# Designs tried in a protein design chat: VHH binders against q9vm92r272to629. Part 43

Target 1, 358 residues: q9vm92r272to629
Amino acid sequence: LEERMAFIEDYQQTQARSLLLYVREHQPAELISENGTIFSTTLDFALGKVKKMVRHAEHYSLDDARIKPPTPAEIVENQTFMVQSTDVLKSNAKFKVSEKVMAEYARLAGLYLDQIESLRPDYRWDGSRNLWILKPGYQSRGIGIVIRSSLDDILQWTSNNQNKKYIVQKYIERPLLIYRTKFDIRQYMLLTITDTKVSIWTYRDCYLRFSSQEFTMDDLRESIHLTNNSVQKRYKNKTNRDSRLPKNNMWSLDQFKNYLRIMGAPDGSWSKTYNGFKQNLVAVVMASLDETELLQNAFELYGCDFMLDEHYNPILIEINSTPDLSPSTEITARICPMVLKDCIRVVVDLPKNPTAAT
Short names: E, the ipSAE of ESMFold2; O, the ipSAE of OpenDDE; V2, 0.75 times the mean of E and O plus 0.25 times the DockQ between their complexes.

## First folded at step 12 (VHH; framework vhh_4orz_3)

Design n40 (at its last look DockQ between E and O 0.58; V2 from the best seeds 0.50)
Fold by ESMFold2, look of step 12:
Structure n40 (fold): chain B 358 residues (1-358), chain A 125 residues (1-125)
Amino acid sequence: as target 1 above (358 residues)
Amino acid sequence: EVQLVESGGGLVQAGGSLRLFCAASGFTFDSYAMAWLRQAPGKRREWVAYITRGGSTDYADSVKDRFTISRDNAKNTVSLQMNSLKPEDTAIYFCAADTGWEVVYGTSPSDYDYWGQGTQVTVSS
């Protein structure tokens, strides 16, 4: 129950941020109407919610109000906010305030959002749709994954599927797109443990995986939103998909670098991205080591999935401890055997050679 | 038994071009990533360019957009096209073979597996 209440609070906080993002991204005149049905109290609630989030992020001590059950009045206030904000976000309901008042709310929204995003940088990837991805704990490779926006639908889904454990994560609404199509990057990582010391390796090559259809937030189908190869194999590329995208839905790293050049990306964009992969992976591994029992003379190969934001910053999505290395396209038919052979060479063949110093 | 043999070095005027070649024998060339490194007089060896088996390339900032690395797996060769040469490019250039893995944390016995003896490039003003 406590996990359910924590999720409900997280969802409600995200709804407040979603409303403020919506307000910031529109002209004040677009948001108002003389006949509007939404009053300024909805905005006051959202601003107050975000202000509380800022205070908790700055202090995170002493008063653990997050687990305290809300009062009946707070429950009604939250429910009222959820209905009103949903009308704005999903039904384009208008505020009944003056343009001057709306402009001041937009200014405050920007200030509070900047404040919380400086404390929680991952919030910069959210949009205004409050979307969540539900993943089964025992299934992998895209099977059983659903995307939902409604709190009631999410809670109903988990209740109807009680024989399965689900992991609920915020969906990344602002991914970088290539030719209006979603993709991710499969990056391999190797951990080697010798003489009680851990070494972290990243593979210098990687590949991209594309969806079979153009990206839209108006349709949550897996053929649009789940880039996993096991999911996309089941779909034929749609006729409105950009013809410059690969028929097999994969690009090599060189193809991606060529795309960056053609699109005029800043010099060093790939180096920035790859350095970000390294930094993210080192941070995750180091955070995990205190809780991990190290086996001597061991190794583990991981498949790491990244997305990019519009500034080519990496977003770590998943680290898979048993990555599929079966060739499925001409890209994986080349890369996957090379990764395996290079892994064997590092962990078996190379340690028996004398090390050279420069 | 294992050999990496560089060629194509020489004396060239600033602004000129050279193409270096590295011929590999005695190991399975297709199973290794290839690199070029250089060592100027009185300096430590520095990395210049890298190419994976999959064809992904990477370059040091000092040579980016001037140098191009390529490989021919059928001939067991790797090449370095060097354009717009500067006097600071003067060095002995080595080719090397290694794994496709980069160590990014920790201590590791990871060095290049095989090295050539080098070829001299001298760029005059």
Scores: ipSAE 0.381, ipTM 0.657, lowest interface PAE 1.4, mean pLDDT 81
Fold by OpenDDE, look of step 12:
Structure n40 (fold): chain B 358 residues (1-358), chain A 125 residues (1-125)
Amino acid sequence: as target 1 above (358 residues)
Amino acid sequence: EVQLVESGGGLVQAGGSLRLFCAASGFTFDSYAMAWLRQAPGKRREWVAYITRGGSTDYADSVKDRFTISRDNAKNTVSLQMNSLKPEDTAIYFCAADTGWEVVYGTSPSDYDYWGQGTQVTVSS
C-alpha cells in the first residue's frame, strides 16, 4: 500500500513536470484559445508541485519513506489536475488565458524545471508523455514487460497480476539514439566477497544491443522499445531502418567507438561513459549492501544494462543476476566466453594465489 | 614463470620516434588484453594504451594520434609505436597484461595481472 501510494505520488509529480515541459517547449500563442477548456489553476498546480519537489530535493530526500495519505481535498485536486493535464498533453487542449499570462507561465515553467533538473538530472530524460515500464520481478529477458502511460492502466495491471511482483520504473522517453534507433549497452559486473570484504569488478569490454525498429513514442510496441536479444530475435528488422545498423542488432565496443568517431563525439566520450558505469554500479551496490547480509566467499556475475543520454552519460536501467551468456550472435559468441573465463580467474585463481592474473 | 620483457626504449630527440616491444612468456598470451603504462619521475603511473584480446585499441588523450599499440599473438608480443615524441613523454614504460576485469571498489593487488620491469624512454628537448 505504501509502495502504491509512493508510486501514485511519483506519477503525479512526473505529470506536473511533463506539463511544464510541454509549456516550455511550445509558443504561448500555440497553447491558448478563447475557447480553451483548461484553466490557469492547472498550471498553478503544476508549478506548485514542482516547487515542492525542488524544496524536497534541496532539504530532503525525494524518496522519503514517510508518505502521508492525501486529504480528500488533495485527492480531488489531484484528480482534476490529472484530467486537465492529460487533456493538454494527449488531446492538445488549450488554455483559457491571455498570451501574456501564458508567456509568464512558460517562463516560470522553465525556471522551476531548470531548478529541479539541476538537483535531479535524471528528470531530463523523462519526456512529456509520463510513460512507465512494468517488469516482472521474477522474470528476465524481457518477458512480460509492458509500457503504459495511464495511471489507471498501471494500477489495474498490477492489481490483475497480484500473484506477480512487478517492478514499475519510469520509462526513459529521451534516450540517445543511434540512427534513430534505440540501443542499450550490456556491461558486466562481478561482485566478490572475501573475508567480509566486498569487491566490485567491471569488465572492460561490453556490447550494444539495438532495437529492430526505428524509435518512436507514438508506438509503444516491444519491438521498438526493448533491446534485449530475447525479444528482438522474434522480429525482423524494419526495411526503413538505417542500413548502417547491424543486422544482428549488436555492436562491439569497437564498432561503437568507431561510430563515436564518425559522429564527431568529443574525445574521451567513451571514457566518460565507462567511468559513469563504474560510478553508477558502485553507488547501486553500496546502496544495496545496507540491506543485504553478506555471504562469505561468494561471488556473483551481473549483466548491467545502460542507456545513454545526449552527453553520453550512462543511465542504469537494469541489473541481471543471471545474465544470458549464450552465444546467440557473433558478438556474444565472442564476449561471453571471455567474460566467463576471466571471471573464473578472479573468483578461483586469485583466492588461491593473490598474485594470480585477474 | 610469467615474464614480460620490455625493449626498445632509449634516448630520442623531441619530434622523434621509438618503437617499444614487449615479449610475453609463461602464460596464454591470447587470453589477455595488453596495456602500456608509464611512470614519470615523481609522478604516478598512468595508463597510455590498451589493446583487447580482439585487437581493439584505446589511448590516453595525451598520446592519442601519436602512439599506436599493436599485438602479435603468434609471437606473444605487444608493441607501442611512439611518434612525435615530446619531453613530457619521458618515463619508464611498462608492459602489462590484463584479463579484462577492473576493480572499481575494494582492494586489488594490482590494476593489472602481470607487469614487466619497464623500459626507460627519454625525450630530450
Scores: ipSAE 0.564, ipTM 0.807, lowest interface PAE 0.4, mean pLDDT 90
ESMFold2 (binder alone), look of step 12: mean pLDDT 80; pTM 0.819

Design n41 (at its last look DockQ between E and O 0.64; V2 from the best seeds 0.58)
Fold by ESMFold2, look of step 12:
Structure n41 (fold): chain B 358 residues (1-358), chain A 125 residues (1-125)
Amino acid sequence: as target 1 above (358 residues)
Amino acid sequence: EVQLVESGGGLVQAGGSLRLFCAASGFTFSSYAMAWLRQAPGKRREWVAYITRGGSTDYADSVKDRFTISRDNAKNTVSLQMNSLKPEDTAIYFCAADTGWEVVYGTSPSDYNYWGQGTQVTVSS
């Protein structure tokens, strides 16, 4: 119950940010009408919600960490906000305010969004659609993953499938695209434990996986949005898909680096991205160690999936504890056996040779 | 026995060029990624260039567009073409065979299986 209420609050906070993003990204005159049905109180509520989020993020105290049940009045206020904001975002409903007042709300929206994004950098990847991705808790290889925008749909889906232990995550609405097509990057990570000391390794090679169709937020089909090869191999590439993309929907790292050079990406963009992979993975592993009992003299191989934002910053999507290493393309036929062979070199051969490390 | 032997080092004036070679023996060369590293006096060893088994290359920012790494699997050699040399490039250069994995956290074994003894490169101003 408590976890469900926490998600509902998170969804409502995201709706508030979505409304403010919408206001910031439109001209004030586009948002208003003399016959408008949406009152300025909806904007006041969104601003207030984000202001509370800023205050909460700035405090180090544990006494504000819990989600308290809302009062009946707060429930009504939240529901009213959700209805009215959805009318704006989905149905293009207009505000009943002057253009001068709307311009001031747009200024405040920008200010508050900048404040919360400085404290929560991951919010920079959100758009105005309040989309969420639902993943089964059992390593599904993309099977059973759906994307939803409606709170009621999400709650009903998870209630109908509660025995599967679904994970609900905010969907990344602003990913970097290549030739108008979504992709992710498969990065391998190795965790080794010797004498109760943890070492984290990243593989120097990786590969990209593309969807079979052009990206659009107006269509949430898995063939557009789930770049896992096991999903995409069930689909044919659409005939109007950019011809510069690979037919097998994979690029090597070298092909990606060449793309970056052709498109004029800043020097060192790949190094920045890869350093970001390393930082993200270290942070996640170190956060998890307090909740994990360490096994003596153990190792684990992980498949890590990243997307990039429009500025080549890495976005960690998933860490798979049982990655599929089956060769399925020319690229995986080369890389996957190498990953395994090189894993043995780290885990078995390197400890046997104490002087080879220098 | 595994052996990596660097050659081609020497004294060269600033703005000049030099080509380093690394000859490998005693292991399946084509199954390893290869790297060049360098160590200047009083400094820690730093990575310079890397080449995968498939020929993909990467470079440290300080040498990018001036140095070129290449490999010849038929001769079991790795080369480093060094152009537009600067006095800051003065170092002992090492060839290494790479596990493919980089340590990013922890006290752990090196991510290179085998090392050469190094070759001195000195760039005069």
Scores: ipSAE 0.474, ipTM 0.704, lowest interface PAE 0.9, mean pLDDT 81
Fold by OpenDDE, look of step 12:
Structure n41 (fold): chain B 358 residues (1-358), chain A 125 residues (1-125)
Amino acid sequence: as target 1 above (358 residues)
Amino acid sequence: EVQLVESGGGLVQAGGSLRLFCAASGFTFSSYAMAWLRQAPGKRREWVAYITRGGSTDYADSVKDRFTISRDNAKNTVSLQMNSLKPEDTAIYFCAADTGWEVVYGTSPSDYNYWGQGTQVTVSS
């Protein structure tokens, strides 16, 4: 119940940001009409929500804040806002305000969004469609994954599938694309516990996975938005997809680096990305340690999936404790065996030779 | 017993060149990536260059375009050609058999690979 409430709050906050983003990205004259059905109170509400978010981010950890149940009045206000904002975002409803007033709202929207995005850079990736991805907690390989935009749909979906624990995550609506195609990076992580000490290892090699289809937000099909090989192997590559993309929908790290060079990416872009992997993974592991009983003399291999933003910052989207290490492609046939062998070397061989010169 | 023996270090003037060698024994050389690291006085050991099993190379930004790592699997050797040396390059240089895994938390970087004894490189101004 608490989790549900937290999600609803997050969804509504996201909706507020989405509306403001929409207002920021359009000309005031395009947003208004004499016959407009949307009231300025909707904008006031959105601004208020984001302003509150800014305050919380400055003074409090948003994640640690106890979510208070909304008052009846707040419920009504939220409902009204959700309806009105949805009409704007999905049905292109217009505001019944003057152009001058709308321009001011746009200015404020920009200001508040900049503030919150400075504190929460991840909000830059959210887009304006307020999409969420639902993943079964017990399943891997993209099975049962759905993307939804409607709060009611999301809640209904989770209610109808009570036997299945779902993880609900904000869908990244503005990822870095390669040749207009969605991709993620599979990065391996090794966790070792020795003498109650946790060590985190990252593998120097990784690979990219592509969708078989060009990316578009107008079509939410899995073939477009999921990159898992288990999903993509079921689809044919679109004929109009860029010919420079691999047929097997995977790139090696070297191929990616080559792409970066071709595209004129700044020097050190990969290093930045890789360092970002390390930072993100350490943060996630540390955050989970308090909740996990540490087994002595244990190790676990993880497959970590990252997307990138336009600045090559990594976005962690998933950690898999039992990553698929099957040689399904030329790329995985190469890297997966190496990862496994090298795991053994770290866990078994190195400890056996403690006298090695350091 | 795993053994890595570095050689080729010495004193060189700024702008000069050195070539370091590392001879490996006691393990299947071709099964490991190889790396060069260096440790300056009072500083932490840092990664310099990396060469995969397949021969792909990577370099620290500080040495990029100046250093070249290469390997000879037939001879079980890895080399580091260092050009345009700078005083900042002064360090003990270590050869390592790299497992491909980089420790990012917990274990000391000095303990995650097989190491040589190192060779001193001194670049004078």
Scores: ipSAE 0.650, ipTM 0.843, lowest interface PAE 0.4, mean pLDDT 90
ESMFold2 (binder alone), look of step 12: mean pLDDT 81; pTM 0.834

## First folded at step 13 (VHH; framework vhh_4orz_3)

Design n42 (at its last look DockQ between E and O 0.69; V2 from the best seeds 0.59)
Fold by ESMFold2, look of step 13:
Structure n42 (fold): chain B 358 residues (1-358), chain A 125 residues (1-125)
Amino acid sequence: as target 1 above (358 residues)
Amino acid sequence: EVQLVESGGGLVQAGGSLRLFCAASGFTFDSYAMAWLRQAPGKRREWVAYITRSGSTEYADSVKDRFTISRDNAKNTVSLQMNSLKPEDTAIYFCAADTGWEVVYGESPSDYNYWGQGTQVTVSS
């Protein structure tokens, strides 16, 4: 259907960006060989694809635009590009061009990537591996989540699981790591509805969840890449894991703030991150809000999961409408009951005790 | 009866120092984060300083490095040490107990469970 074709286009655009990023990240001499099997037309195609993306992003047309099916020649060209670019990205295939020509392609790749990333800052997180995460539409605590790179595998996976709706999201390949280990941040959000008006609240405390293994893109196992506690509690921490990381794989916010100080992060880094949480959550709620379905005098508690980039900017991963508040570590044993108590204070106790300054 | 009572306000010359105190009674002080806010004439209340249940602190940019918030859970008090005072620090200062939640969109009757009556601080040029 239309969703499938839209995803295929997204995947192909991401492949073009991935190839250009790969070229940007390597010295030209590393990318070429006399026996290379990859033609320069593959690079021309990727550059052209990204150039069109830049022009479309600069022209926010509201006028009618027709989606045209590709010609048979365009289908062949797309397929050739996908095969050759995959050989580069997955198999380290080399280009059959001179070093001077490769250096010019690297310059152009950097230029076009800078342009599209200025228009779409989230593209800086994508990396060069064209990885996608597939999540079941039913409630899941990490069960049934897979990470795949092949377009055919992704399409086959979603077709084989027809009784379930899957969400397909671009995997964030460039997360901030702490001691070479992936983590996320659980942030709570409260929606309250009074007199048909919505208020959005963010909790001032949060906690971090670490994977049990060192981060690597060479292995897509859940023990490395799915940081939620329900998955990680099934795994032992590997012995090569940094000993400064918590044995129970959780940090309090205070522990994270101390880490930022020790690493010499700029003053105000946490404030910047927390402001980003607020901005992201307001934007998502307002985009999703259905005002005609709001119940009078209601509230909803959400568990929101964030990752960070290398500059401590937040990346919203998920908003969970049924967060697990069961204590599982000393961190959650403290925070989860306090979230509930503070929720009651806002919803029940606070309306009884108004403060008037006169 | 829940009470937050501020004290220590007064008139101070620019560059001087002042220490505010807030005594809390009638609620479980240890379970609340505490804040100082201020309101200058003709302006909205603005946040000044915040201290968590565990003692972590945060400050508004305008007072950072000049003001220090602290709490004594045994005495149910929170204090604000104000150094290098400027005329723009002139305001009524309020002590408040925090819900743990910050309103980031919409209307709320209060971000804070309880408020004091305020204490006047006046900084002369």
Scores: ipSAE 0.415, ipTM 0.662, lowest interface PAE 1.2, mean pLDDT 80
Fold by OpenDDE, look of step 13:
Structure n42 (fold): chain B 358 residues (1-358), chain A 125 residues (1-125)
Amino acid sequence: as target 1 above (358 residues)
Amino acid sequence: EVQLVESGGGLVQAGGSLRLFCAASGFTFDSYAMAWLRQAPGKRREWVAYITRSGSTEYADSVKDRFTISRDNAKNTVSLQMNSLKPEDTAIYFCAADTGWEVVYGESPSDYNYWGQGTQVTVSS
């Protein structure tokens, strides 16, 4: 129940940000109509909500434990806002305000979004569609993953599938694309526990996975929005997809680096990305250590999936225990055996060479 | 016995060139990535260049476009061509074999499985 409430709050906050983002990204004249059905109170509500978010981010930790149940009045206000904002975002409803007034709201929207995004950079990855991805618990390889935008749909889905644990995550609506195609990076992580001490390892080699289809937010099919090989192998590459993309929907790290060169990416872009991997993974592991019983003399290999933003910052989207190491492509046929062999070398051989200097 | 033996170091004037060699023995050379690292007096050891098993290369920004790492799997050797040398390049240069795993947290002793003893490079102004 608490988790559900937290999600609802997050969804509503996201909706407010989405509306303001929508307002910021469109010309005032495009948003208004004399016969508009949306009033300025909707915008006031959105601004107020984001302003509140800013205050909380500045002064308080937004933990689930701190979420108070909404009052009946708040519930009604939220419901009204959700309906009106949805009409704007999904049905292109127009505001019944003057262009001058709309321009001012756009200005304020920009201001408040900048404030909250400075405090919560991850919000920059959000779009205006308030999409969420639902992943079945304990299932891997993209099975049963759905993307939804409707709060009611999401809640209904979770209610109808009570026997299945689902993870709900905000869908990244503005990922970095390569030739208009969605991709992620599979990064390997090794955890070792020796004498109750945890060590985290990252593999210097990685690979990219592509969708078989060009990216579009107007179609939420898995073939477009999921990059897992287990999903993509079911689909043929679209004919309109860029010919420079690989047929097997995978790139090696070298191929990606070459792409970065071709694109004129800043020097050190990959280093930045890789360092970001390390930072994110360490943070996630540390956050989970309090909840995990440490086994002595143990190791575990993980497959970590990252997306990138326009600045080549990594976004962690999934960590998989017992990752798929099958040689499904020439890329995985190369890297997976190497990863395994090198794991053994770390776990077995490195301890035998304690004199190695760092 | 695993051995990495560096050679080719010495004294050179600024703007000059040196070629370092590392001869590997006692392990499966082609199963490892290779790296050059250097340690200047009073400074921490720093990574200089990396070459994958397949021959892809990466360089530290400080040596990019001046240094070239190469390997010969048939001869179990890795080389570092150093051009346009600067006084700042003065250091002991080490050859190392890498599994590809990097420790990012914890008390692991090293990212590299095997190390050479190093060769001194001195660049005079």
Scores: ipSAE 0.684, ipTM 0.849, lowest interface PAE 0.4, mean pLDDT 90
ESMFold2 (binder alone), look of step 13: mean pLDDT 80; pTM 0.821

